VH-VL binders against o60147. Designs and how they scored, part 25

Target 1, 175 residues: o60147
Amino acid sequence: MLEKNKYLYIFRHIQTNQVLLSQGNVLKKTALFQLPYPLQKPVAPNGMRPAKLRKDHWVPLLKVEFPNESMFQSVFMQLLNYRKYRSVQPLTSDLLKLPIPVRRRKIMRQEVPNTIADLADILNKEKFPENSVRLQLSDKSDSEYADWPPSVQIDSEEIKLSRGFREKTTVDEAR

## First folded at step 13 (VH-VL)

Design vb4
Fold by ESMFold2, last read:
Structure vb4 (fold): chain C 175 residues (1-175), chain A 122 residues (1-122), chain B 107 residues (1-107)
Amino acid sequence: as target 1 above (175 residues)
Amino acid sequence: QVTLKESGPTLVKPTQTLTLTCTFSGFRLSKYGVGVAWIRQPPGKALEWLAHIYWDDDKRYYPALKNRLTITKDTSKNQVVLTMTNMDPVDTATYYCARIRYYDSSGYFDYWGQGTLVTVSS
Amino acid sequence: EIVLTQSPDFQSVTPKEKVTITCRASQSIGYYIHWYQQKPDQYPKLLIKYASRSFSGVPSRFSGSGSGTDFTLTINSLEAEDAATYYCQQYDSLPLTFGQGTKVEIK
């Protein structure tokens, strides 16, 4: 491919607030593998990974433009690693005392703030030039989930979800 | 530029009520993921968590002191107030306010005030 | 109440040497442990969160490891400014608790 990617796109699920990372402005089916899949799916049918990607259920959360592809790849991989590390940890003892439906809802509702906190943590540790990383949010108040380094410039304009303001997208082919 | 600062009396008589105010800047208590906590440290001893209050007004207290503690917030003034009733000389300590950051169902204290020494003595 | 027991209580260490501080929890706490540095007459400062993730601005010589009940804070080459008392803190279960502290001095 000719296009060198330096953009990170993050989507959230409109109902569960689960989060998916993407290098394109259109989600691929393989993005679903970022979400947990129950080891005992036949025994524990309340797994968190949807059976298929319903693109109408996923909306933009944020978009990041990096100075170059190398920096994008580094941050993208670190974000995946942060999520994986978090996802394999036992739940807190206090959380385990809650009824299962309440517990699951609390875990899912943390995905957006946890992901944004992870992004900021990674960017605070990386040495990027001042204002070299452009961040655009669908809801600017979501920037309050974290403290941002001087390298991050938060766009004053929010991402619009209307059809008239979306970038043209490409539909991925099935495998 | 997150800052927190404790204010209130430095000398309190036994049985009196202590009121401490934490005034902070550089963040708001209006969005998910932050709160303010009170931690004390008796002279020469370890840190002891007393209470914290989150953005959604969820309040938690150290169980042994729960009946003596009240934590409240005023998000418009960027203030959190702790009251502790029936003070005793054993409560002599440096009292800190700190920002508690909520992440993955847990919390840690990323920014602290300078602390204020409160002495309980007649 | 989860008890955090630090070891050693005190150590005097030659500059540039490695410092190892352990924190043991009375029950499994996953990775829900955090480390703080408190210099004499100062307020505590966050060093490490969630067992191994350093806070922004913390020198790379500080690292954390462990899971479950046994956790370690390491200073791989002690500097003069690292003389302080170090505390671990858990929030796996309320009430939040701290270890008793480990005082590190420069020999």
Scores: ipSAE 0.782, ipTM 0.883, lowest interface PAE 0.8, mean pLDDT 87
Fold by OpenDDE, fold request of step 18:
Structure vb4 (fold): chain C 175 residues (1-175), chain A 122 residues (1-122), chain B 107 residues (1-107)
Amino acid sequence: as target 1 above (175 residues)
Amino acid sequence: QVTLKESGPTLVKPTQTLTLTCTFSGFRLSKYGVGVAWIRQPPGKALEWLAHIYWDDDKRYYPALKNRLTITKDTSKNQVVLTMTNMDPVDTATYYCARIRYYDSSGYFDYWGQGTLVTVSS
Amino acid sequence: EIVLTQSPDFQSVTPKEKVTITCRASQSIGYYIHWYQQKPDQYPKLLIKYASRSFSGVPSRFSGSGSGTDFTLTINSLEAEDAATYYCQQYDSLPLTFGQGTKVEIK
């Protein structure tokens, strides 16, 4: 029985560089719950979760295609765990020594690379079959944020989705 | 694949300047999140971080040796150079260059060179 | 600077036995600690990053745990090839520092 491909989309907020994970190419409102509370390690300059999901403020960072649900779920959950674990850690002493504006800028810049690195780390650990996972990036150079295992095939073409939403097609519904 | 290799003199006289070059491949020192560090290890002793340089030319030095150390990068050649002045026999050590992955305002050394033994003697 | 103190300094272990190495930081460093393995006459190799994340290619018998000031590297079942000196290293603050190392020999 041939399983259907599953897609992990990671979206980036155009202003704060906050990151949301999505099953499929349409962001759900519930995705906002992924963002940390202000008391946690800041992921964005203000450390705040947006009150509402403005889909037009989110752009796709990358798309990962998995050959089955099991692989998708495993990676998805691990990504959430990685982020959660990271978010509850204290800021480095080195970072704390910096003025607040500088610190905020650094925090803003690191979320995307951290997430990509997390993804790569997880995939390296999973030891999936060679070329069984397809990665497409909005910016191909972002692949350089991490070393990728042989299981990952990086697409030569960049992702074309422009925002955190897409009209569902019959093909999408069948997937 | 990521590789790093140290090159330079293996014998230096006291008070002379040591210049070591790290030549690397498999990555570019131009993208966010990558750096190159120098770590040394005296014979039979522990590892000691000396300096590192990141993609954005951010340089950091071990404070006690800061006035003696200079680290530079040439991204076009995939090289990082460490200069250490006023060498002393106590500086005898195996010198390693290693790649740093910057992550969560921190970093780790994921790939290392083979190291080069530098002996300081008259 | 942050001082990392490993324990023990040395241990001789029989193959298949469990090995535990501890690293204590002079101050809380969150999970910003890494473990390296250095075999005789070789360069150090990354084993564990950020306290508990195994690096690529590292055998499953290696694991890391801890947070704050106390960290542990565990070899669940020691293999002959695991004879090496192990180092913890922190990147919570500059300067970067290493532990003094723990030498593991095969009994």
Scores: ipSAE 0.894, ipTM 0.952, lowest interface PAE 0.5, mean pLDDT 93
Fold by ESMFold2, last read:
Order: structure tokens, then C-alpha cells, then sequence
Structure vb4 (fold): chain C 175 residues (1-175), chain A 122 residues (1-122), chain B 107 residues (1-107)
């Protein structure tokens, strides 16, 4: 449907608050490979990274429209790199003193605010024109996780939340 | 747009209790990832972290001063209060409040108040 | 308690030359280190977070590097306005600690 992508979609898991990045308003099963650890609650019999993508378990967190595909690609790649950089660091000494289940919960709970902070940091360093990047949030108060540059226009309307939201026909993302 | 300002007495006698208030604007202390910290700097010396409080009321104190310090917040007033008991002349310092931002299980101070010099003297 | 030792305690540097400030941690602290600038009679300002990520609005002449125990703040071409005291700060483990500071002066 879309020939050149200039949209970033970010989804949050309704139970675990884990985050997935997407180029479309529907998640592909390959997006699950962004999750290097199992979910805290089972969405499949094994209680791990789900065997299938349950689109009704993932809700929109935010949507970003860029002026063009080149800017989208730059920010999308940087956002993945920020996550990677964070993921390869040693855990803090204080975290290592905690029992493993508590430690993992603390790490997962920060993924939404970490992702929003990463996005804002990238956008603050980019020299995009004023109001050229439109940001829409499911909860406008989540914009408080970061300070936004003049290039970002925060949409006054929140995203309509739905489990399994999509605008077009499903290919292999169903269930 | 983010601002913090310290208020309280500038002169305190030894043994008295110091109460400092940090009044802030441009952010809410109700969402994940923010807190307010107190840091002091004795004249001509390095910065010393004293305490911080996070959005979820998690409170941390410098261990050697823990029995003298209390930090509290009032999210409706956008205020954080530090109380330090049994003041001594060695506690003479500029006291700063700063926003601490939680990221990746760690924290840093991105916005600071102007500071208030507190002199402890007879 | 993690001790951060900065080197040197002070530098007097000719304008346009490179300034290098080091911060050594008493144990490995990953990338959980941040750098601040404090000009005379001013409050501290954040320069670098998480070892190498510049805070927004910080001039490109400032950069940070390192991991583990040895960290560096670099000013690649000193300007007159950069005369200040610089501090590193860790939050790998409580209590939060700062280095003793490095004072940079213009020759």
C-alpha cells in the first residue's frame, strides 16, 4: 500500500510494557526478534517470547511522521542502535545485587520511558526543520519522559487505543 | 522551561535543623523517570550528593548523613523538601536541587537550580 | 563507595588547543558516567551522559569516551568560554559520587 515509508510506529505489550518498533501500523511476526528475553506473563503455553504474534496484546504507544523516507530511516536506525548500545552494557552493580526476577522486572519496566527518551535524544540532535516531525501519543502525558526539540509537533489528539488495531488487510499478522 | 529554585534560610546556627524547599516547574513529578535530588558544594570544594526522591517515592540518602536527612515531595505543589538536622559549621555549602532523570537503571542531573548558600555559624 | 579520581586537578591551556580530562573509577562502572561543567559562580551544567552521549545544546567540541574504569572528556579546540571546573559523576552504585573536579583555565 505504501511505497515509501516515512512513519514510525511504536507498540507496547499490554501486560509487560515491552516495546516493539514497526514501519507499519500492523506488526509483523519478525518484530518479535527485537525481544531478546521472554515475556513476564505467558501469551503462549511456554511463557516465553510468544510463538506467535498476538496483535490484540500490543497497543500503540506512539506514532511519528517524518518529512521523508530518508529522515525516517536515519531516525529508525539510530533508535535501534540506541537500544543495542544500551543492551550491550554491563548491568549496574546495584542491579546485580538484586534477585534475578526482580532485576529483570526493573529492566523491563523502564523500556517504554527508555525508548521515548532515546527518540527525543535523537530528534534533539538532528537538525530537522521546525514542526517537521509530527508525534502522536496514546497517552499525551508520556511526552513528559523527555524534552522535545522545536522540530517536533506533538499532536493534540491521542491515538485511539485498540487491541489488534490496523488500517488495512491482514497478511500474516493475525491472531 | 524546566526550572528549579531553592528556598530556605541562608544562615543557620549550629545544632539547628535546616529545611530547604525546591520549587520546580516545566515537568511533573508523577510520571516514571523523573526525580529531584539535593547536592551540596562546600566553598571551593567538590560536589556532594545528599539525597534524591523519585516519582514513585523511592528515596535514597548519602549513607554517612542518612540519620540527619529527610527528603519528601508534594506533587500537587511541585515541591521537594530536604530537612537536615544538627547542622555544623562544616555543613556550610551551596545547596542545589536538581532534576534527576532515570534512564537504563541509572541517573543523571540534567537541570539544576541556581543554588542557595547556607552558612552555619554562631 | 566508588571513588572517582580526576586528572589533572587543573590545566592552563592555550586557546584553540585540545584539553583532555580523565576520570578513573575505583571499580568498573560500565558506561554509567556523566560529565558536568561549572563556570565560576554558576551552577553545574550537564555536558555528556552515559560516557559519550552529548546533552542537547552542547557544542560539538565536547566529547566523551571510555568504559569500565577509565573515561575521558575532550575539548578539541578550547574556547575562552570553556574556562570552568569539570566533574565526572557515576551512578553505577549508590552512593552517587562525583570526581574531585578538574579546573581548566585559559593561558
Amino acid sequence: as target 1 above (175 residues)
Amino acid sequence: QVTLKESGPTLVKPTQTLTLTCTFSGFRLSKYGVGVAWIRQPPGKALEWLAHIYWDDDKRYYPALKNRLTITKDTSKNQVVLTMTNMDPVDTATYYCARIRYYDSSGYFDYWGQGTLVTVSS
Amino acid sequence: EIVLTQSPDFQSVTPKEKVTITCRASQSIGYYIHWYQQKPDQYPKLLIKYASRSFSGVPSRFSGSGSGTDFTLTINSLEAEDAATYYCQQYDSLPLTFGQGTKVEIK
Scores: ipSAE 0.705, ipTM 0.840, lowest interface PAE 0.9, mean pLDDT 86
Fold by OpenDDE, fold request of step 18:
Structure vb4 (fold): chain C 175 residues (1-175), chain A 122 residues (1-122), chain B 107 residues (1-107)
Amino acid sequence: as target 1 above (175 residues)
Amino acid sequence: QVTLKESGPTLVKPTQTLTLTCTFSGFRLSKYGVGVAWIRQPPGKALEWLAHIYWDDDKRYYPALKNRLTITKDTSKNQVVLTMTNMDPVDTATYYCARIRYYDSSGYFDYWGQGTLVTVSS
Amino acid sequence: EIVLTQSPDFQSVTPKEKVTITCRASQSIGYYIHWYQQKPDQYPKLLIKYASRSFSGVPSRFSGSGSGTDFTLTINSLEAEDAATYYCQQYDSLPLTFGQGTKVEIK
């Protein structure tokens, strides 16, 4: 149980492209609090906080393994802060000039890249030891959304997580 | 490692067309979130954005120069080309290409080329 | 276009002193402003993105703050190597624009 505390999992909503951060590979209901209220700047055209967590609507985006829980906590909190700060900013003037359908498409597309960029930005600042952070993506090409510091080792293998649920482990198989 | 390098003529006659090429490495201009911009700087003066092109071939130009500027990309060669017609001595400047990182419907220039001084003179 | 006005245009500063550069936008641009450093005969380098986020490799003595129309770049303790011209740049609307620059020299 302690082992999972050093793992950051990021989930993406299959329809809205909203992003949820998770400590460990189980998406908790409390994660929904990460999403903005209806009156706040949406992260997607319909990027509002749902009333219920439908785990089957969330797919894994990436997994990050930190050297310890302390480092995880630091990065996790910073990610939340970055997202919060971003969410209260106005849309760019240029974006507002675009037709609504185009604007919506752009907004829908940006949440995942923004989150990945935030992660990279934070890790660049933290200056963790070289190759001490392991990043595994569901889509390796998503790593291109940012430049990564030497502390980050990107796995060649993609993550194999089920929607909104923990990875199948030996313990799970025994149940 | 991200690198950009400008290439092209360093001397252009008035009324002629300037063609500059930005050759880059360390990223691909077909992936969401990246672009290449051209920025120039007259000697002793401030920076001026000229144009940029994004991964999706979205192009933007400085309005006052729009009719003179054309920006294109060749992703297979990792190159972005800027053409500027009807050059004038006032266009004498160091021309930079820079990578754009797209973020939150905005962007920033995180890596730059060394720049190339283009002098427009008879 | 959005006009960015920096202040001051020039500073001559003793090493280890604090340097403050301001950038004012002609209209609100949220946090869509960036700071660049250009040393003599060099290309501009990104220092701060989105008002307050340090770019990779930037020394901790550099910081940015502000939102809306008023932004500040701060060098807490000026080093000799910090002699340069600093530019703010907005990415809120086209055309993209830069400030006129602030030249920082070492006394």
Scores: ipSAE 0.899, ipTM 0.954, lowest interface PAE 0.5, mean pLDDT 93

Design vb4
Fold by ESMFold2, fold request of step 18:
Parts: sequence; structure tokens; C-alpha cells
Structure vb4 (fold): chain C 175 residues (1-175), chain A 122 residues (1-122), chain B 107 residues (1-107)
Amino acid sequence: as target 1 above (175 residues)
Amino acid sequence: QVTLKESGPTLVKPTQTLTLTCTFSGFRLSKYGVGVAWIRQPPGKALEWLAHIYWDDDKRYYPALKNRLTITKDTSKNQVVLTMTNMDPVDTATYYCARIRYYDSSGYFDYWGQGTLVTVSS
Amino acid sequence: EIVLTQSPDFQSVTPKEKVTITCRASQSIGYYIHWYQQKPDQYPKLLIKYASRSFSGVPSRFSGSGSGTDFTLTINSLEAEDAATYYCQQYDSLPLTFGQGTKVEIK
């Protein structure tokens, strides 16, 4: 009776724009391990891991439904690898020339677009059937961060759930 | 389908101003993370980046040519225009426009036009 | 200005053999390097972005590696259609620069 997971959930931090990937619609504390180990006085906030997971600071960014669990697992692993590969690189020489406030702002601005571009790059290289991958965003204009393959169907409805991806028809609405 | 095409004169005289237009389709220049660049290639020689303009109107120029180059965009017409003043025979090259993608504070050219050969001679 | 030096300038290779092209940067550029293929009388085409990420539609025989100052483009089994000039390009720092090119021919 158990349905194998075929859903990817992505969250954004409301202040830092850091991004977390999840296979569940609620973030677990272990998701914080996707962020690098914190340093005292980091140069860029996107590399700092919060001390604890405060779920009201993480909002939905997007949700993806894959045809099956195998495809979900492949894409999920690749997304983690893309982020890890990016995170171990030095900042560009041009970025390092900027005053720290300007540099920090540029880093925060790019984390969401980078993640969405990574997802699209992976999906463009996969051989999924046309319209077999359903993408739903909290802000439909975020689809403009990348070029999407024919396999991706972008949902016309935005995600409206506060603090999570739970369906509108949850137990709270039934009361 | 992303396409780009260069148009403009193929022969100019020394000291004249070259104006090249890049007309593109399959993407919007107002889309985050995209821009259009101009790159040239003298016959039989390597590629040389000249300028690019991004979705947010950020413009960058090759420093040694900065005072000769102007890049502008018309988002409604899907066009980017390069103007290069005081042309010299050494500027004879194939001129390409290309889409530049911005990612992780860097950029690369994923789609190119066919190029247009511009000859500078009397 | 960052200088990219490719090696070799020219390579004539028997079909099905492995081709290795190097690109050396005059300073550390992280993974901010990209590779292009330009066949005779054609415009350049993107092969590899960010050192090792293949562009969509690029055959699996093409791969990229390296970090810092030394980068490699590899064709693991050369096909006749791979005869071309190959360029590396950096955007760690403006101005954007290309390597001088490596011409690969079939023996």
C-alpha cells in the first residue's frame, strides 16, 4: 500500500535565500547538513549553516513530481552533487573585488536562480517522456530562470501553503 | 528553438563606424540570467570577446576597445546592437552574436549566430 | 587580464584514439571555464561548461576536468566528425578571454 516517493520539495530561507532540498513536504533537521559547516564571521551568509532548523523561516520554492521513485532519486542525487560542486569553488576574482555588502547581496540573489538552473540542466539531459515531469512553483515567474525540456509540464497554479508544501485539503481545513 | 542572426554591412572603409544588429528568437532578453554578447574572430585566428549586455542592462566591454564600442538592446524587437567606431583593417573579422548565460557569478555562450564577415579596406 | 594557454596547438590523431587537450590559466580560476568546438567554416558550439558539465546534446565521449589553473578536455574515442578547433574560455574575471585554440585533425 505504501507509495514510493516520487516528489522533490525545495525550500528557500526567507532572509538569506539559502536553498534546501527535501524528499518530504516538511523539512527535517538533517536537511541543514546540505549547507556547509559554519565558520565564525563568514564572508557570505549563503555558506553559513543556521544553528537550528526554524521551520517558519523556510518557505516553499517549488515542487516536482516525477514519473517514478527511480527518476526522483537520480535527479535528487544530481542536484545535491551540483550544489556540492559549486559550494567548494572559490568565489570569482571579480566577486572578491567588490565591497563585502555588495558581494553578500549578489551571493544571496543568485542562490535561487542557481538551484533552478541546476534542476533544468539535469532535466534537459534526462530522457523523460514529454510532459511526464510536473513542476509547481510558489512564484511562476521563477520558471524564467532556466530553459525547460519538453518533458516538463509547468503547473498553472502556484503553491499557496504557508511554511510547507502540505496540500490545501489537510486535516486543519477539515475542521 | 534558440536562434541568433547577425546583420549589417560586410564592407566598411577605415575610420567609418560599424553598426551590427543581432536579431534573436526563442528567448526573452528580459529573462533573468541571459544576455547577448558580441565576439569576433579574425580570419584564421582565435576568438575575441568584445562586449555583452545582460537582462538588467548591465553592459561590459573589452577594456582596450571600450572607447570605440557601444552595446544596446531593444527588448521589444528582440535585438541587440553593437556600434564600433574608427574601424581599421586590423578589425577585419567574422563578428558573432551569442547568448550569454549568467550562473554562479560567471557566464558562458550557449547559442551562437552564424557570424558575419566584416572587411575593413579602402 | 587572464591568459589561457592551450596545449597542444595542433594534434593529428588516428580515429578511435583518445584526444587530450589542456588549458592553463595565468591565475586560479576555480571551475569558471568552458569549452567550445568550432568545425571548419562554422560557428563555435558549446561542449562543456563549468569545467566538467556537458551541455545538452553533447556526445558522451566528450568530458572535461580540472580545477584551479589546469583544465583538460578529453575525447575518449575520436570520431571523424570531431575534427575541429577547440577553445577554452574563462569568466572568473573580466575581460572574458579565450584560449588560442587547439586544432584536431584525423590521420
Scores: ipSAE 0.766, ipTM 0.874, lowest interface PAE 0.8, mean pLDDT 87
Fold by OpenDDE, last read:
Structure vb4 (fold): chain C 175 residues (1-175), chain A 122 residues (1-122), chain B 107 residues (1-107)
Amino acid sequence: as target 1 above (175 residues)
Amino acid sequence: QVTLKESGPTLVKPTQTLTLTCTFSGFRLSKYGVGVAWIRQPPGKALEWLAHIYWDDDKRYYPALKNRLTITKDTSKNQVVLTMTNMDPVDTATYYCARIRYYDSSGYFDYWGQGTLVTVSS
Amino acid sequence: EIVLTQSPDFQSVTPKEKVTITCRASQSIGYYIHWYQQKPDQYPKLLIKYASRSFSGVPSRFSGSGSGTDFTLTINSLEAEDAATYYCQQYDSLPLTFGQGTKVEIK
């Protein structure tokens, strides 16, 4: 009958700006498999897959609330696919023409915006019901990395930054 | 809602300088990942990228026209200005401004103005 | 600069037929190519970004594919309203460049 709400959390690494997708507010070590191997295209400077998950190195970037498992799974899988597809592309020639320090800075900065843009792109394509998806960001201004469809309502309150996880709020517990 | 609108003279004499202003709304040009580009299209011809400016004031120009082009932004006014010196009849075209989204070290033009026809004639 | 060559330059197509437009880059550009639609006396509109990602609001009959040097825009079933000129555009390297355009007319 009625399914429980599902939560997609996206975490960013505080140093490398790598991004991990999480089902729920607790980052699992298996999430590291989302990161590329050393021989693959790095998503950021030193953007290698860590051997171990250091939860204290990761902070919540955003939270997406879905009304059901189907919507969650669809978006989650598409996000993974988007990232995977992007990761196998060569760097732009334009980027390669830049001095290494500049290139590194650009690469370092782009992973979070890219991920947010991917999320928005996916949600735009899905055409979910209006206001059926709730988005909360650690920085509200990050919502400006993309245009969002009517299906997405952006919370006025920012997600609290907690390393490795985000505890449920009283409001979340009541839902 | 994102909107862009070009404004400026529609008639320019040869050798004069064209100044076009793009006024936009629905986004901030101070935010990472956003830029404004100018693209022109001569009557019956293909599109030609002229220049763009990003949130961080990174400016890029079409090389062949670089010496003639200047692009600036005023984030407080939500405006981007393009100046093109030494106009010639060959520069007659519809001039568009468009928002450029920066993504994966690349970009695309997702929203466009309606364009303004600039005729260069004596 | 990277040269984008579209094929064909012109197509006259019967409604509901499939339309295929090809864009070839002078060098490999990964997936950093976009497609635009421009109807007569209108501004260009984004259709496809990064080779295969449909822009918001674009009908499902439009699709993009390809990588490297060869890219394709497909209209699965042409509608009368699809009469337009279509352009590919690359952002692998500066300067940004467009294809010469493919004009699609309805028979």
Scores: ipSAE 0.897, ipTM 0.953, lowest interface PAE 0.5, mean pLDDT 93
Fold by ESMFold2, fold request of step 18:
Structure vb4 (fold): chain C 175 residues (1-175), chain A 122 residues (1-122), chain B 107 residues (1-107)
Amino acid sequence: as target 1 above (175 residues)
Amino acid sequence: QVTLKESGPTLVKPTQTLTLTCTFSGFRLSKYGVGVAWIRQPPGKALEWLAHIYWDDDKRYYPALKNRLTITKDTSKNQVVLTMTNMDPVDTATYYCARIRYYDSSGYFDYWGQGTLVTVSS
Amino acid sequence: EIVLTQSPDFQSVTPKEKVTITCRASQSIGYYIHWYQQKPDQYPKLLIKYASRSFSGVPSRFSGSGSGTDFTLTINSLEAEDAATYYCQQYDSLPLTFGQGTKVEIK
C-alpha cells in the first residue's frame, strides 16, 4: 500500500495551559481522557478534566509531520508515557512550601514547556533520517525550550489558525 | 550547538572580589525553561553549586555564601556574571558555568563550560 | 540541606563487567535526581536525568533506577572510556547538592 504522511497535533487550553495530543486536526471528546480528572471542582493542583470539550478553549500549540504511521505511533505513545511518568511523581519539597495560589500557577505554567521538552527528548533519541520530521509552532520562539535533532526541520511560518488546525475551504470562504 | 565559556582572572588575592563572566551561545535566556548556573570544584573535591539565574531573573544562591555572591545576566550579550566577595585561599577551585534546564519544577545541568581555575593566594 | 551519600567511594572493575553505583538521599526526593560523569581533567557531562531518563548521546549501557531515597546508576558492560568519577545531584529542594562522587577505574 501507499505511504501516508501522519500528523501529530498538540493543543493547549487557553486558561489552564493543559495539553492534549491528537492525531486529527480536530479534537475528539475522547482526548479529554488524557487528563486525570473531570471538571466538577475548582482548579486542582494535579490537573483538571473539563466536563465538556469546548473547542473554542483549545488552541494550536504545534504540529508535527511524520513520514509514516510507525514513526507517529512511536512518538505519540512515548509522549503519553512521559506525561504519565511525570504525573505519578510527588511534587518537589520546595514546590509544596509555596502558598497554594503560587504553587498552582507554577504547575499550570510548566505543562506546555514540559511537553515541548518531552517531544524534543524523544526525537533526539529516535534514529529518524535527517529532515524527515517537520515541526510547526504557533509561537516559533517556543522551539527554544529544547534542542532539536537533525531529523527535525522547523517550519519558518507559525500556525495562524486561532482555534483548530483546519483551514477553511474556498467554498467556506465564499459564504 | 550549545556552548558556554568562563572568563575572568585566574589569580586573585585574599579579600579581593572575583568577577567571572559566562558567555554562551546556541540558546537564549528569553524563554521559559532555561538558566545559567555557577558550580565550583576545589582541587580533588566534589562539585559545589553556588548560584543560578533563570530566564525570568529568578536568582538562587547557596545559603552559606549568599552574602558573598551576586549573579546577574545580560540577555542582549548572552552573558551571565558572578561576583564573589572577600575571596579566601579555601575558595581556590575550578569554576564552571553550566546551562540549567527547568523541567517539572526541578533542574539539571545539561551543558557545561570547560571551567576556569581560580587560585587565591598572596 | 539534603545530603547525597554515594557508595562505594572507589571501585576497580574488570572490563566488560557490571558497575553499580548507589546514591542515598537524606530525605525523600521523588525522582528529582540526575547523574553526571566527569573524566579525569574534564568538565562533568550529564548522563541520566530524572532518575532513569538517559541524556541524548549517552551509550545504552548506562541506566538509572530508583525513587524516593535510594537510587542506582548501572553500567552494564564497562568500557575503558568509562573510567571516571560519577556524581549524583538532586533538585528536590534548594540548595542543590551533589554526592561526594564515586571513582571507577579499569582493572
Scores: ipSAE 0.758, ipTM 0.872, lowest interface PAE 0.9, mean pLDDT 87
Fold by OpenDDE, last read:
Structure vb4 (fold): chain C 175 residues (1-175), chain A 122 residues (1-122), chain B 107 residues (1-107)
Amino acid sequence: as target 1 above (175 residues)
Amino acid sequence: QVTLKESGPTLVKPTQTLTLTCTFSGFRLSKYGVGVAWIRQPPGKALEWLAHIYWDDDKRYYPALKNRLTITKDTSKNQVVLTMTNMDPVDTATYYCARIRYYDSSGYFDYWGQGTLVTVSS
Amino acid sequence: EIVLTQSPDFQSVTPKEKVTITCRASQSIGYYIHWYQQKPDQYPKLLIKYASRSFSGVPSRFSGSGSGTDFTLTINSLEAEDAATYYCQQYDSLPLTFGQGTKVEIK
């Protein structure tokens, strides 16, 4: 059985490309709080956070296997901090020049590259043992959003999705 | 491994057109969030951004030089080309190409070429 | 355009001493500022991105801080190899601009 506590799953919203972090492959309702709240970024367009978590709207973007839960927790918290820090920054002057708030929002919601970059930055800083972290992507090309440290081994196999946009399991295959 | 290398003439006469090519490896310019910029540095002076091009062919130029600059990309060859018309001795500088990582509606230059010194002289 | 003013323009420092370089923007630019190191006869290298994030391979003695208009690059213990010109650069608005540079020499 897989130890869920050492697995980081990052989910992507199928419509908005927003990103949620998860310990294990099951999204919690509280994960939605990871998304920016309008009051945190006053100049941002409205609608950055969905009203409710629709699990069927989120698909696994990547999976990271850590050697232990402690390493997971460290990276997880840092990822949240990075996201929070971004969320409180003002929009760039160039972005503000865009006349359509919806267009600005669309750009701001492109969190997949940002999150992957954050993950790589954090892992580069942590200096974990070589090949101690296993990264699996739904789209292998997404690994190109960052440069990865030697601690990360990228799996040649992509995440296989089952119904509900979750990773396929042996049980799923038997159905 | 990301690498960039500038190539082109190192000597240009006044009024002539400079064409520089940036050949890169280790990344694809068709990938979202990737760009290539040209930055120059006159001898003993500070850095000056000239132009950049993104994966989606979005191009930006330094306003004061916009009418003289053209930037293009060939993703199949992993090359970005900068042309600068009507060169003047004041344009003498080391010209760098650098990769842009697009991040949070912004960007940074994470990898640079070694630069090529272009001298404009009669 | 956004003007970045660095301070000081030049400083000569004894090894192991702390070095502080300031970059002031003519307007608020959030954290959209980066620091580059350029050693003599070399190309610029990224040190710090987005005010405080160290780039890969950068020694821990380098750090960045600040937000809005005032930013700082710090070398907590200067090494001989750190002799270089340091540039701040903003990516908040076009045209992209650099500071005038701060030359750090070793005494």
Scores: ipSAE 0.881, ipTM 0.945, lowest interface PAE 0.6, mean pLDDT 92

